VH-VL binders against b0r0t1r1705to1887. Designs and how they scored, part 6

Target 1, 183 residues: b0r0t1r1705to1887
Amino acid sequence: RLRVLADVSGSMYRFNGVDGRLERSMEAVCMVMEALESYEHKFKYDITGHSGDGFDIELVRCDKVPKNNKERLKVLKTMHAHSQFCMSGDYTLEGTEHAIRELAHEEADEHFVIVLSDANLERYGISPDRFARVLTSNPQVNAFAIFIGSLGDQADRLQKTLPAGRSFVAMDTKEIPQILQQI

## First folded at step 17 (VH-VL)

Design x4
Fold by OpenDDE, look of step 19:
Structure x4 (fold): chain C 183 residues (1-183), chain A 120 residues (1-120), chain B 107 residues (1-107)
Amino acid sequence: as target 1 above (183 residues)
Amino acid sequence: QVQLVQSGAEVKKPGASVKVSCKASGYTFTDYYMNWVRQAPGQGLEWMGEINPYSGNTYYDEKFQGRVTMTRDTSISTAYMELSRLRSDDTAVYYCAREGDYGNYAFDVWGQGTTVTVSS
Amino acid sequence: DIQMTQSPSFLSASVGDRVTITCRASQSISSYLAWYQQKPEKAPKRLIYKASTRQSGVPSRFSGSGSGTEFTLTISSLQPEDFATYYCQQYWRYPLTFGQGTKLEIK
């Protein structure tokens, strides 16, 4: 059982013109969907988002995963639209905590939570220490963070703060499939 | 009603150990981190450490590293804090405190406190 | 460690007064700040968390503000039951740390 958590908060849209964070996030989600396509027989997965509207925003359902590029595009459009019109707020920690708690009750041989986040976590008022604690809050759920960053230094600093083996840095979204294989 | 009930006052000699208990009720014990905070007479609050009641994982302030042990018994929703090699400056009121979840962080529920007196 | 400095350490005021307590962090803690009230021989009570969110049951006369390194707790109109010691706390980074406290006494 796998859940991917994506940031679809308003800040993603508001600052996209500055650093392309929404576009990178959308590309990351797309890469994840593409990477998981061939493994649907092995495990079920869903994708949820967090924003000022909440921390359990449905993007992809387990029973209705994208089957083609058109369906994947629909997911991305949903992300974009949500980020544009949602209430202000960031629920990275709440969303991660919720994902872990929810999955812990699901029947599966293994449980995974993957949080897609920007390497500028601290800029958004998200405590790396708190985030690290949340990721390791339940040993039954393997929670990981994939940081998508534009600057290597920021990503490296985050990795040093997070538990070893629980965070990955993707300087390019094209690295995400490889990262997923490591998990 | 959510509440934390701590064990009674303790009087110890230097070099001894003390173990304080904190029984939780009114909520799912394993869903919330438990913290321990002490307060010396006439002084401020001092954070000692935390425990994840689900996993048993702990994080201690460096000041207490090697002397403090936090544990829990999930079957009776009870957290324990043991402090060894006691010194006179360990005389304080010790509190257990629940940390909230889902962004409701910081300590939202406190025990009534346990007075520990260390004297020769 | 992040040091939390409260000011003033002691404050005398009268019922009905507007009171402001300040807490300064040695580094930015974003909004990861809580305020506690403690009365003699009692456990602390959380008043504010996330810098400005009031705990359920806390009177509206209590308010928190600030972000980054400077925070304030304000009591708009002091009531007799408000005379106590107040503590700020950061939970941005471990170890968690408290301010030294502000004792609010009756003038």
Scores: ipSAE 0.881, ipTM 0.941, lowest interface PAE 0.6, mean pLDDT 94
Fold by ESMFold2, look of step 18:
Order: structure tokens, then sequence, then C-alpha cells
Structure x4 (fold): chain C 183 residues (1-183), chain A 120 residues (1-120), chain B 107 residues (1-107)
């Protein structure tokens, strides 16, 4: 059982013109949907958003995954629309913690949480130490981070802070399918 | 009524060990990290470390590495802190303190404190 | 380690006064800051977390503000029960650290 978290906060929309962060998040979600399209029999997955309005915002249901470009575009439109109108604030820690707790109670052989994040957590006011602790908080849930976008000194330092094998860097969203295979 | 109740005062000699207990009630013990904080007489607060009561995983301040052990017994909702090779400057009040959750990790509930006196 | 420096270390004030206590972090801690009140021979009590959020049951005369490296605790109209020692604490990164304390006494 696999849950993917995406940031749909108002800051993603408001700063998209500066660094393209919303566009990268939407492209990452699209690549995840495409990469998992033929793996539906091996993975029961969903995609959940987090924002100032909450951290259980349904983007892709596990019983109704998109099967074509039209349906995938609808998911991306939902991400974009939500980010326009939600409260500001980054809820990455809260959303990840919530996802881990929810999946721990679901019936499955294995539980996976994958967090799609822009590479600069500290700029968003997110403690790297607390994020690392959240990812390892429940041994029954395998939690991972995929950092998307430009690499900087802070992204490299963050990857060193996180537990080995629990973080990956994608310089380009097109690398995501290979990263998912490693998980 | 969330409550943390600690074991009673201890008097120890240098070189000995002490084990302080902290019994939790009124909440799901395994959902919240537990921390240990000490306060020497007339001094401020000093963080010693934390334990995840669900997994048993710990993280200690480096100054206590090798001397402190934090454990828990989930069947009785109790956390423990053991400090070995005691010396006179370990004389302090030792507190257990619960974190909040969902990003709110400051200490929202404290035990009453356990006085440990180290003297020859 | 992130050092937390409070000022003043000692404050004398009268009932009804507005008082402020400042806490400075040696590096940015975003809003990962809490304030605690401790009375003699008692455990600390959390007043404020996330720099500005009051704990349930804490009177509205207590307020916190700041982000980054500079934070303040304000008591808008001091009451007799407010005379205590106040500590700030960061929880941005390990090890968790406290300020040295501010003792608030009756003038």
Amino acid sequence: as target 1 above (183 residues)
Amino acid sequence: QVQLVQSGAEVKKPGASVKVSCKASGYTFTDYYMNWVRQAPGQGLEWMGEINPYSGNTYYDEKFQGRVTMTRDTSISTAYMELSRLRSDDTAVYYCAREGDYGNYAFDVWGQGTTVTVSS
Amino acid sequence: DIQMTQSPSFLSASVGDRVTITCRASQSISSYLAWYQQKPEKAPKRLIYKASTRQSGVPSRFSGSGSGTEFTLTISSLQPEDFATYYCQQYWRYPLTFGQGTKLEIK
C-alpha cells in the first residue's frame, strides 16, 4: 500500500512565478501517475495533498486511479485550483505524520509513504531534524522523501541529515520513475 | 486528565546508578514522544534525550552518551531513565516531559520531578 | 548546538505592569520556540508553542511573537500569580536547548 504526498499549499501557487515550485510538484505527480499506471496490480496507491486547509486532501483515490491523459490532467487541475484558494502555510511534517499513522492501521503486506518535496525544506520553515524523525517514526511504515528541483548546498546537507536510503534527489521530474523502482 | 507521575527521591553515592520512572495516564502512551530534562539546584533546564515509546528508539544529548539509557514498558505505560557513573554534579531534579504531535513538539505535559542527590 | 539567550535574566515589576522577555537564538529556528513558566519547587508549565500559540487554559494576557532568531513573551497586565521564572526553548534541531531563564519578581 502506497501513499504519495504532494504540496498544494497557497505558497506553492504564490511563489510559482519565482521558482516554478507548483509546476514541478504537478509534473512530479504526473510522473508518479504515469510510472504506476501499469503497476496497479502490485501497488494499491493514492495521492494525497497537504496545505493550510488540511493534510488529507484527496488527489487520486486508490480505487479510481487515472488511466489516460485526460484524467491525469484533471488531477493536475485540482492541484492547481486548490493551491490558488487555500490558506498559506507548509504542513509537510503534519501531512507526513498523518499519512504514516493512517497507513499503519490499514490492512496490507507492506506500507509505503513517499513525500514529494521541493529541495529546500529550511526555506519553507521545516526542520530537517524533525522531518527525519517523522520518516522513521513508525517501523511498520516505510517512509521516503523524493526531493525535486534544483540541487543546492542545503539540499545536499538535508540528504546527509536523513537516514540512509530514505531520501532521493531528482534533478528533473523525469528521473522519478527510476527512483520509484529503487523504493 | 493527562498525567505523568514519577518515582520518589533518590540519594546515591558517586559511581552508582539511578533509574527514574515516569508513569503516564489519560492518553495513548505510544502516540507521543517522551523527553527527560534535568535541573541542577539553582540552575536552568537541561535536555537529556528522548524516546519514541512506540518503537523504543532513542536520541540522547551527546554529553550523556554512554551514561544514559532511556527505556519504556508499554504494558504499564511507563518510561524510564537510567543514569550511570553518577558524580556530584548530577545532583538535580529529573523531569519527564511529553511532546505534543503533528508538528507541535514542545513539551505540553511534565511530571512532578524526581530529586536525585549524589553525595558521599 | 543552538544557544538560546534570554534577556533580562532578572526583572522586577509591579502588579498591573506590562512586561516583555526576549529570547534570541544563535541561528534561525523558524517558529520552533516554546515558552514555559516555572514556580519555585514546581515543574515547568507550557505557556506558548510555535512562537505565538497559547496553550489551552493560559490567560490571554500572555502572548508570544517573533520568528527566526528573535522572540518575545509579553504579559500585558501582570497578576500576582505571574511571578515566576520563565524559560524559552527551541525545538528546531537537536540537541533541544533552553534559555537560561528570566526570574520575574515583585517590585
Scores: ipSAE 0.425, ipTM 0.774, lowest interface PAE 3.2, mean pLDDT 82
Fold by OpenDDE, look of step 18:
Structure x4 (fold): chain C 183 residues (1-183), chain A 120 residues (1-120), chain B 107 residues (1-107)
Amino acid sequence: as target 1 above (183 residues)
Amino acid sequence: QVQLVQSGAEVKKPGASVKVSCKASGYTFTDYYMNWVRQAPGQGLEWMGEINPYSGNTYYDEKFQGRVTMTRDTSISTAYMELSRLRSDDTAVYYCAREGDYGNYAFDVWGQGTTVTVSS
Amino acid sequence: DIQMTQSPSFLSASVGDRVTITCRASQSISSYLAWYQQKPEKAPKRLIYKASTRQSGVPSRFSGSGSGTEFTLTISSLQPEDFATYYCQQYWRYPLTFGQGTKLEIK
């Protein structure tokens, strides 16, 4: 059982023109969907988003995963539209905590939560120490963070703060499939 | 209602150990981190450490590392704090405090406190 | 460690007064700040968390503000039951740390 948590908050849209954060987020989600395309028989996965509207926003359902590029594009359009019109707020910690709690109650041989984020947690008022604690809050659920970032120094700082083996930095979204293979 | 009930007052000699209990009720014990905070007479609050009641993982302030042990019994929703090699400056009221969830990580529920007196 | 400094340490006021307590962090803690009220021989009670969110059941005369390194607790109109000691706390980084406290006494 796998859940991917994506940031679809208003800030993603608001500042996309500055650093392309929404585009990178959508690319990351697309890479995840493509990477998982041939493994639906092995495990079930869903994709949820967090924003000012909440921390359990449905993007991809377990029983209805994308089957082609057209369906994947629809997911990305949903992300874009949501980030454009949602209430202000960031629920990275709440979303991660919720994902871990929900998956812990589902029957599976293994449980995984993957949080897609950028490497600027502190700028969003997100405590790295608290995030680290949330990721390791339940041994039954293997929670990881994939940071899609552009700043190497911030990435290094995060790697020092977060538990070993629980965080990955992707400088390019094309690295995500390889990271998923490591998990 | 959500509440934390702690064990009674303790009187100990220097060098001894004390173990304080904190029984939780009114909520799922394993879903919330439990913290321990002490307060010496006439002094402020001092954080000692936390425990994840689900996993049993702990994090202690360095000041107490090697002397404090936090544990839990999930079957009876009870957290324990043991402090060893007691000295006079360990005399204080010891509180257990629940940490909130979903981004509200301050201590929203407190025990009534346990007075520990260390004297020769 | 993050040091939390409250000011003043002691404050005398009268019923009906507007009271402000300040808490300063040695480094930025974003909004990871809580305020507690403690009466003699009682456990602390959470008043404010996330810098400005009032705990359910706490009177509206209590308010918190600030972000980064400077925070304030304000009592708009002091009531007799508000005379107590108040503490700020950061939970941005471990170890968690408290301010030294502010004792609010009747003038």
Scores: ipSAE 0.872, ipTM 0.936, lowest interface PAE 0.6, mean pLDDT 94
Fold by ESMFold2, look of step 19:
Structure x4 (fold): chain C 183 residues (1-183), chain A 120 residues (1-120), chain B 107 residues (1-107)
Amino acid sequence: as target 1 above (183 residues)
Amino acid sequence: QVQLVQSGAEVKKPGASVKVSCKASGYTFTDYYMNWVRQAPGQGLEWMGEINPYSGNTYYDEKFQGRVTMTRDTSISTAYMELSRLRSDDTAVYYCAREGDYGNYAFDVWGQGTTVTVSS
Amino acid sequence: DIQMTQSPSFLSASVGDRVTITCRASQSISSYLAWYQQKPEKAPKRLIYKASTRQSGVPSRFSGSGSGTEFTLTISSLQPEDFATYYCQQYWRYPLTFGQGTKLEIK
């Protein structure tokens, strides 16, 4: 069972022109959907978003995963539209905690939560130590972070703070399929 | 114009099988899930299952598991539903129905229906 | 399984009347509900999806509302062609399920 969390907050839209953060998040979500294409019977997955409006924003429903590029584009358009019109705010910690608790109650051989992040946790007011505690809060749920387009030193510092094998760096979103295979 | 055209009515004996076809036109056949729904005389609608025509992957309602097979031929944009070991309570109108785009997965286009009568 | 219960099962009304049909889900389905109209010996026709979005070509007298577990189809001024059976359907979780139907007849 796999849940992927993506940031669709208003700050992703507002600052995208500065550092490309929304475009990277959208590309990462696209890579996840493509990497899992044709595995829909092997993986029961969904993709949810978090923003100032909440942390249960449905992007990909686990019963109806996108089957072609047209449907994947609509997911990306939903992310873009939500970020344009929602309130600014971050629910990375709360969303991760909620996903871990919700998946722990589902019947599955294994439970996975993957958090897609740009590694700018300090700008969101999130210490790496708090994030590490959230990721390891339930040993029944395998929670991971994938840091996308990160500055090398920030990503390295976060990987040292986070549990071994629980964080990955994708300097380029094209690396995401290989990272998912490791998980 | 998007259209689904189904094969004609059939009369079968108990124990036989039936294969209903659904020919799609006016859209890219492999871009939309296809569903099968039946309606017994005087009764409501009953979902049977779905097929992803791109991959060929299927998902069936458990009450039909083991008796239903959904397939497709992408070269002629046609979906098929085969129901085996027919019994009298399988008498119904069988519809194919296309799902809409992502986020709109209710059935936006229906075939005209195929009447299957199972009688001794 | 998510059970869908429609109310009423039968409704008699006159041309020009406002009618309301209710659909209740046994658990939350968010807004993933559709309404269909079916006339005798015809395939169903989708009227509304995502609880409140009208299908292209559906007259504006048809409207849908609701979320969670309670949903309503309203026909604001009945026309002669509106006498039919109406079904709600959830598409939130497998298996997909329909309400039992509401037959709308001429009074």
Scores: ipSAE 0.007, ipTM 0.506, lowest interface PAE 14.2, mean pLDDT 77

## First folded at step 18 (VH-VL)

Design y3
Fold by OpenDDE, look of step 18:
Structure y3 (fold): chain C 183 residues (1-183), chain A 120 residues (1-120), chain B 107 residues (1-107)
Amino acid sequence: as target 1 above (183 residues)
Amino acid sequence: QVQLVQSGAEVKKPGASVKVSCKASGYTFTDYYMNWVRQAPGQGLEWMGEINPYSGNTYYDEKFQGRVTMTRDTSISTAYMELSRLRSDDTAVYYCAREGDYGNYAFDYWGQGTTVTVSS
Amino acid sequence: DIQMTQSPSFLSASVGDRVTITCRASQSISSYLAWYQQKPEKAPKRLIYKASTRQSGVPSRFSGSGSGTEFTLTISSLQPEDFATYYCQQYWRYPLTFGQGTKLEIK
């Protein structure tokens, strides 16, 4: 059982013109969907988002995963539209915590939560220490963070704060499939 | 209603150990981190550490490393804090405090406190 | 460690007064700041968390503000039951740390 949590908050849209954060997020989600395309028999997965509207925003349902590029595009369009019109707020911690709690109650041999996030957590008022704690809050759920587009020393700080093997930095979204293989 | 009920007052000699209990009720014990905070007479609050009641994982302030042990018994929704090699300056009221979830962090519920007196 | 410094340490006021307590962090803690009220021989009570969110049941006269390194607790109109010691706490980084406290006394 796998859940991917994506940031679809308003800030993603608002500042996309500055650093392309929404585009990177959408690309990351697309890469995940593509990477999992042939593994539906092995993995039951869904994709949820968080924003000012909540921390359990449905993007991809387990029983209706995208089967082609058109369907994947629809997911990305949903992400884009949501980030454009949602209420302000970031619920990375809440979303992660919720994902872990929800998955823990589902029947599966293994449980995974993958949080797609920006490496600039502190900029968004997200405590790395708290994030680290949330990721490790339930031993039954293997929670990981993939930080996309990390710049400067942010990645280094996060790596020091997060438990070894629980965080990955993807400077390019093309690295995501490789990271997923490591998980 | 959420309640945290702590064990009674303790009087100990220097060098001894003390174990304080905190029984939780009114909520799912394993879903919330439990913290321990102490307060010396006439002094402020001092965070000692936390425990994840689900996993048993702990994090202690360095000041107490090697002397404090936090544990839990999930079967009875009880958290424990043991402090060893007691000194006179360990005389304080010790509190268990639940930390909230889903962004509602910090300590939303507190035990009534346990007075620990260390005297020769 | 993040040091939390409250000011003033002691404050005398009268019923009906507007009271402000300040808490300063040695480094930015974003909005990871809580305020507690403690009455003599009682456990602390959380008043504010996330810098400005009131705990359920806390009167509206209590308000928190600030972000980064500077925070304030304000009591708009002091009531008799508000005379107590107040503590700020950061939970941005471990170890968690408290301010030294502000004792609010009746004038």
Scores: ipSAE 0.878, ipTM 0.939, lowest interface PAE 0.6, mean pLDDT 94
Fold by ESMFold2, look of step 18:
Structure y3 (fold): chain C 183 residues (1-183), chain A 120 residues (1-120), chain B 107 residues (1-107)
Amino acid sequence: as target 1 above (183 residues)
Amino acid sequence: QVQLVQSGAEVKKPGASVKVSCKASGYTFTDYYMNWVRQAPGQGLEWMGEINPYSGNTYYDEKFQGRVTMTRDTSISTAYMELSRLRSDDTAVYYCAREGDYGNYAFDYWGQGTTVTVSS
Amino acid sequence: DIQMTQSPSFLSASVGDRVTITCRASQSISSYLAWYQQKPEKAPKRLIYKASTRQSGVPSRFSGSGSGTEFTLTISSLQPEDFATYYCQQYWRYPLTFGQGTKLEIK
C-alpha cells in the first residue's frame, strides 16, 4: 500500500512564476502515475495533497487510478485549480504524520509513504530534524522523501539530516521513476 | 484530561543510578513523544532527550549520551528515564513532558517533577 | 547547538504594567519557539507555541511574536498571578534548548 503526498498550497501557485515550484510538483505527480502504470496488480496506491486548506486532499483514489493521459491530465488540473484558490500554508509535517498514521491501520503486507517535497525545507519553515523524525516515527510504515529540483550542497545537507535510504534527490523530475524502483 | 504522574523523590550516592517513572493517562500514550527535562536548584531548564513511545526510539542530548537511558512500557502507559554514574551536579528536579502532534511539538503537558538528590 | 538568550534576565514591574520579554536565537529557528511560565516549586506551563499561538486556557493578555532569530513575549496588563519565571525554548533543531529564564517580580 502506497501513498504519495504532493504540495498543492497557495504558495505553490503564487510563487510558481518565480521558481516553477507548482509545475515541478505537478510533473512529479505525473511521473509517479506513469511509473506505477501497469503495476496496479502489485500496488494499491493513492495520491493526496496538502495545502493551507488541509492535508488530506484527494488527488488520486486507490480504486480509481488514472489509466490514460486524459485522466492523468485531470489530476494535474485539479492540483492547479486547488493551489490557485486555497490559502497559503505548509502542512508537509502534518500531512506526512497523518498519512503514516492512516496507512498503519490498513491491512497490507507493506505500507509505503512517499513525500514529494522541495529541498528548500528551511525556506518554507519546515524543520529538517522534525521532518526526519516524522519519516521514521512508525516502523510499520516505510516513509521516504523525494526532493525535486535540489542542487548541490542543499541536497547534501538534507540527506545528511535524514536517515540513510529514507531520502532521495531527483535533480530532474524525469529521475523519479528510477527512484521509485529503488524503493 | 491529560495527566503525567511521576515517581517520588529519591536520594542517591555518587556513582549510583536512578530510574524515574512517568505514568500517562487521558490520551493515547503511543501517539505523542515524551521528553525529559531537568532543573538544578535555582537554575534553568535543561533538555535531556526524547522517546517515541510507539517504537521505543530515543534521541539524547550529547551531554547525557552514555549515561541516560529512556524506555517505556506501553502496557501501563509509563515512560522511564534512568541516569547512571550519578554525580553531585546531577541533583535536580526531573520532569517528563509530552509533545503535541501535527506540528505542535513544544511541550504541552508536564509531570509534577521528581527531586533527585545526589550526596554522600 | 542553538543558544537561546533572554533579555532581560530580571524584570521588576507593577500590577497593570505592560511588559515585554525578548528571546534571541543564535541562528534562525523559523517560528519553532515556545514560551513557558514557571512558578516556584512547580512544573513549567506552556503559554505560547509556534512563536505566536496561545495555548488553550491562557489569558489573552499573553501574546507572542517574532520569527527567525528574534522573539517577544508580551503581557499587556500584569496580574498578581503573572509574577513568575519565563522561559523560551526552540524546537527547530536538536538538541532542544531553553533560554536562561527571565524572572518577573513585583516592583
Scores: ipSAE 0.503, ipTM 0.805, lowest interface PAE 2.5, mean pLDDT 82

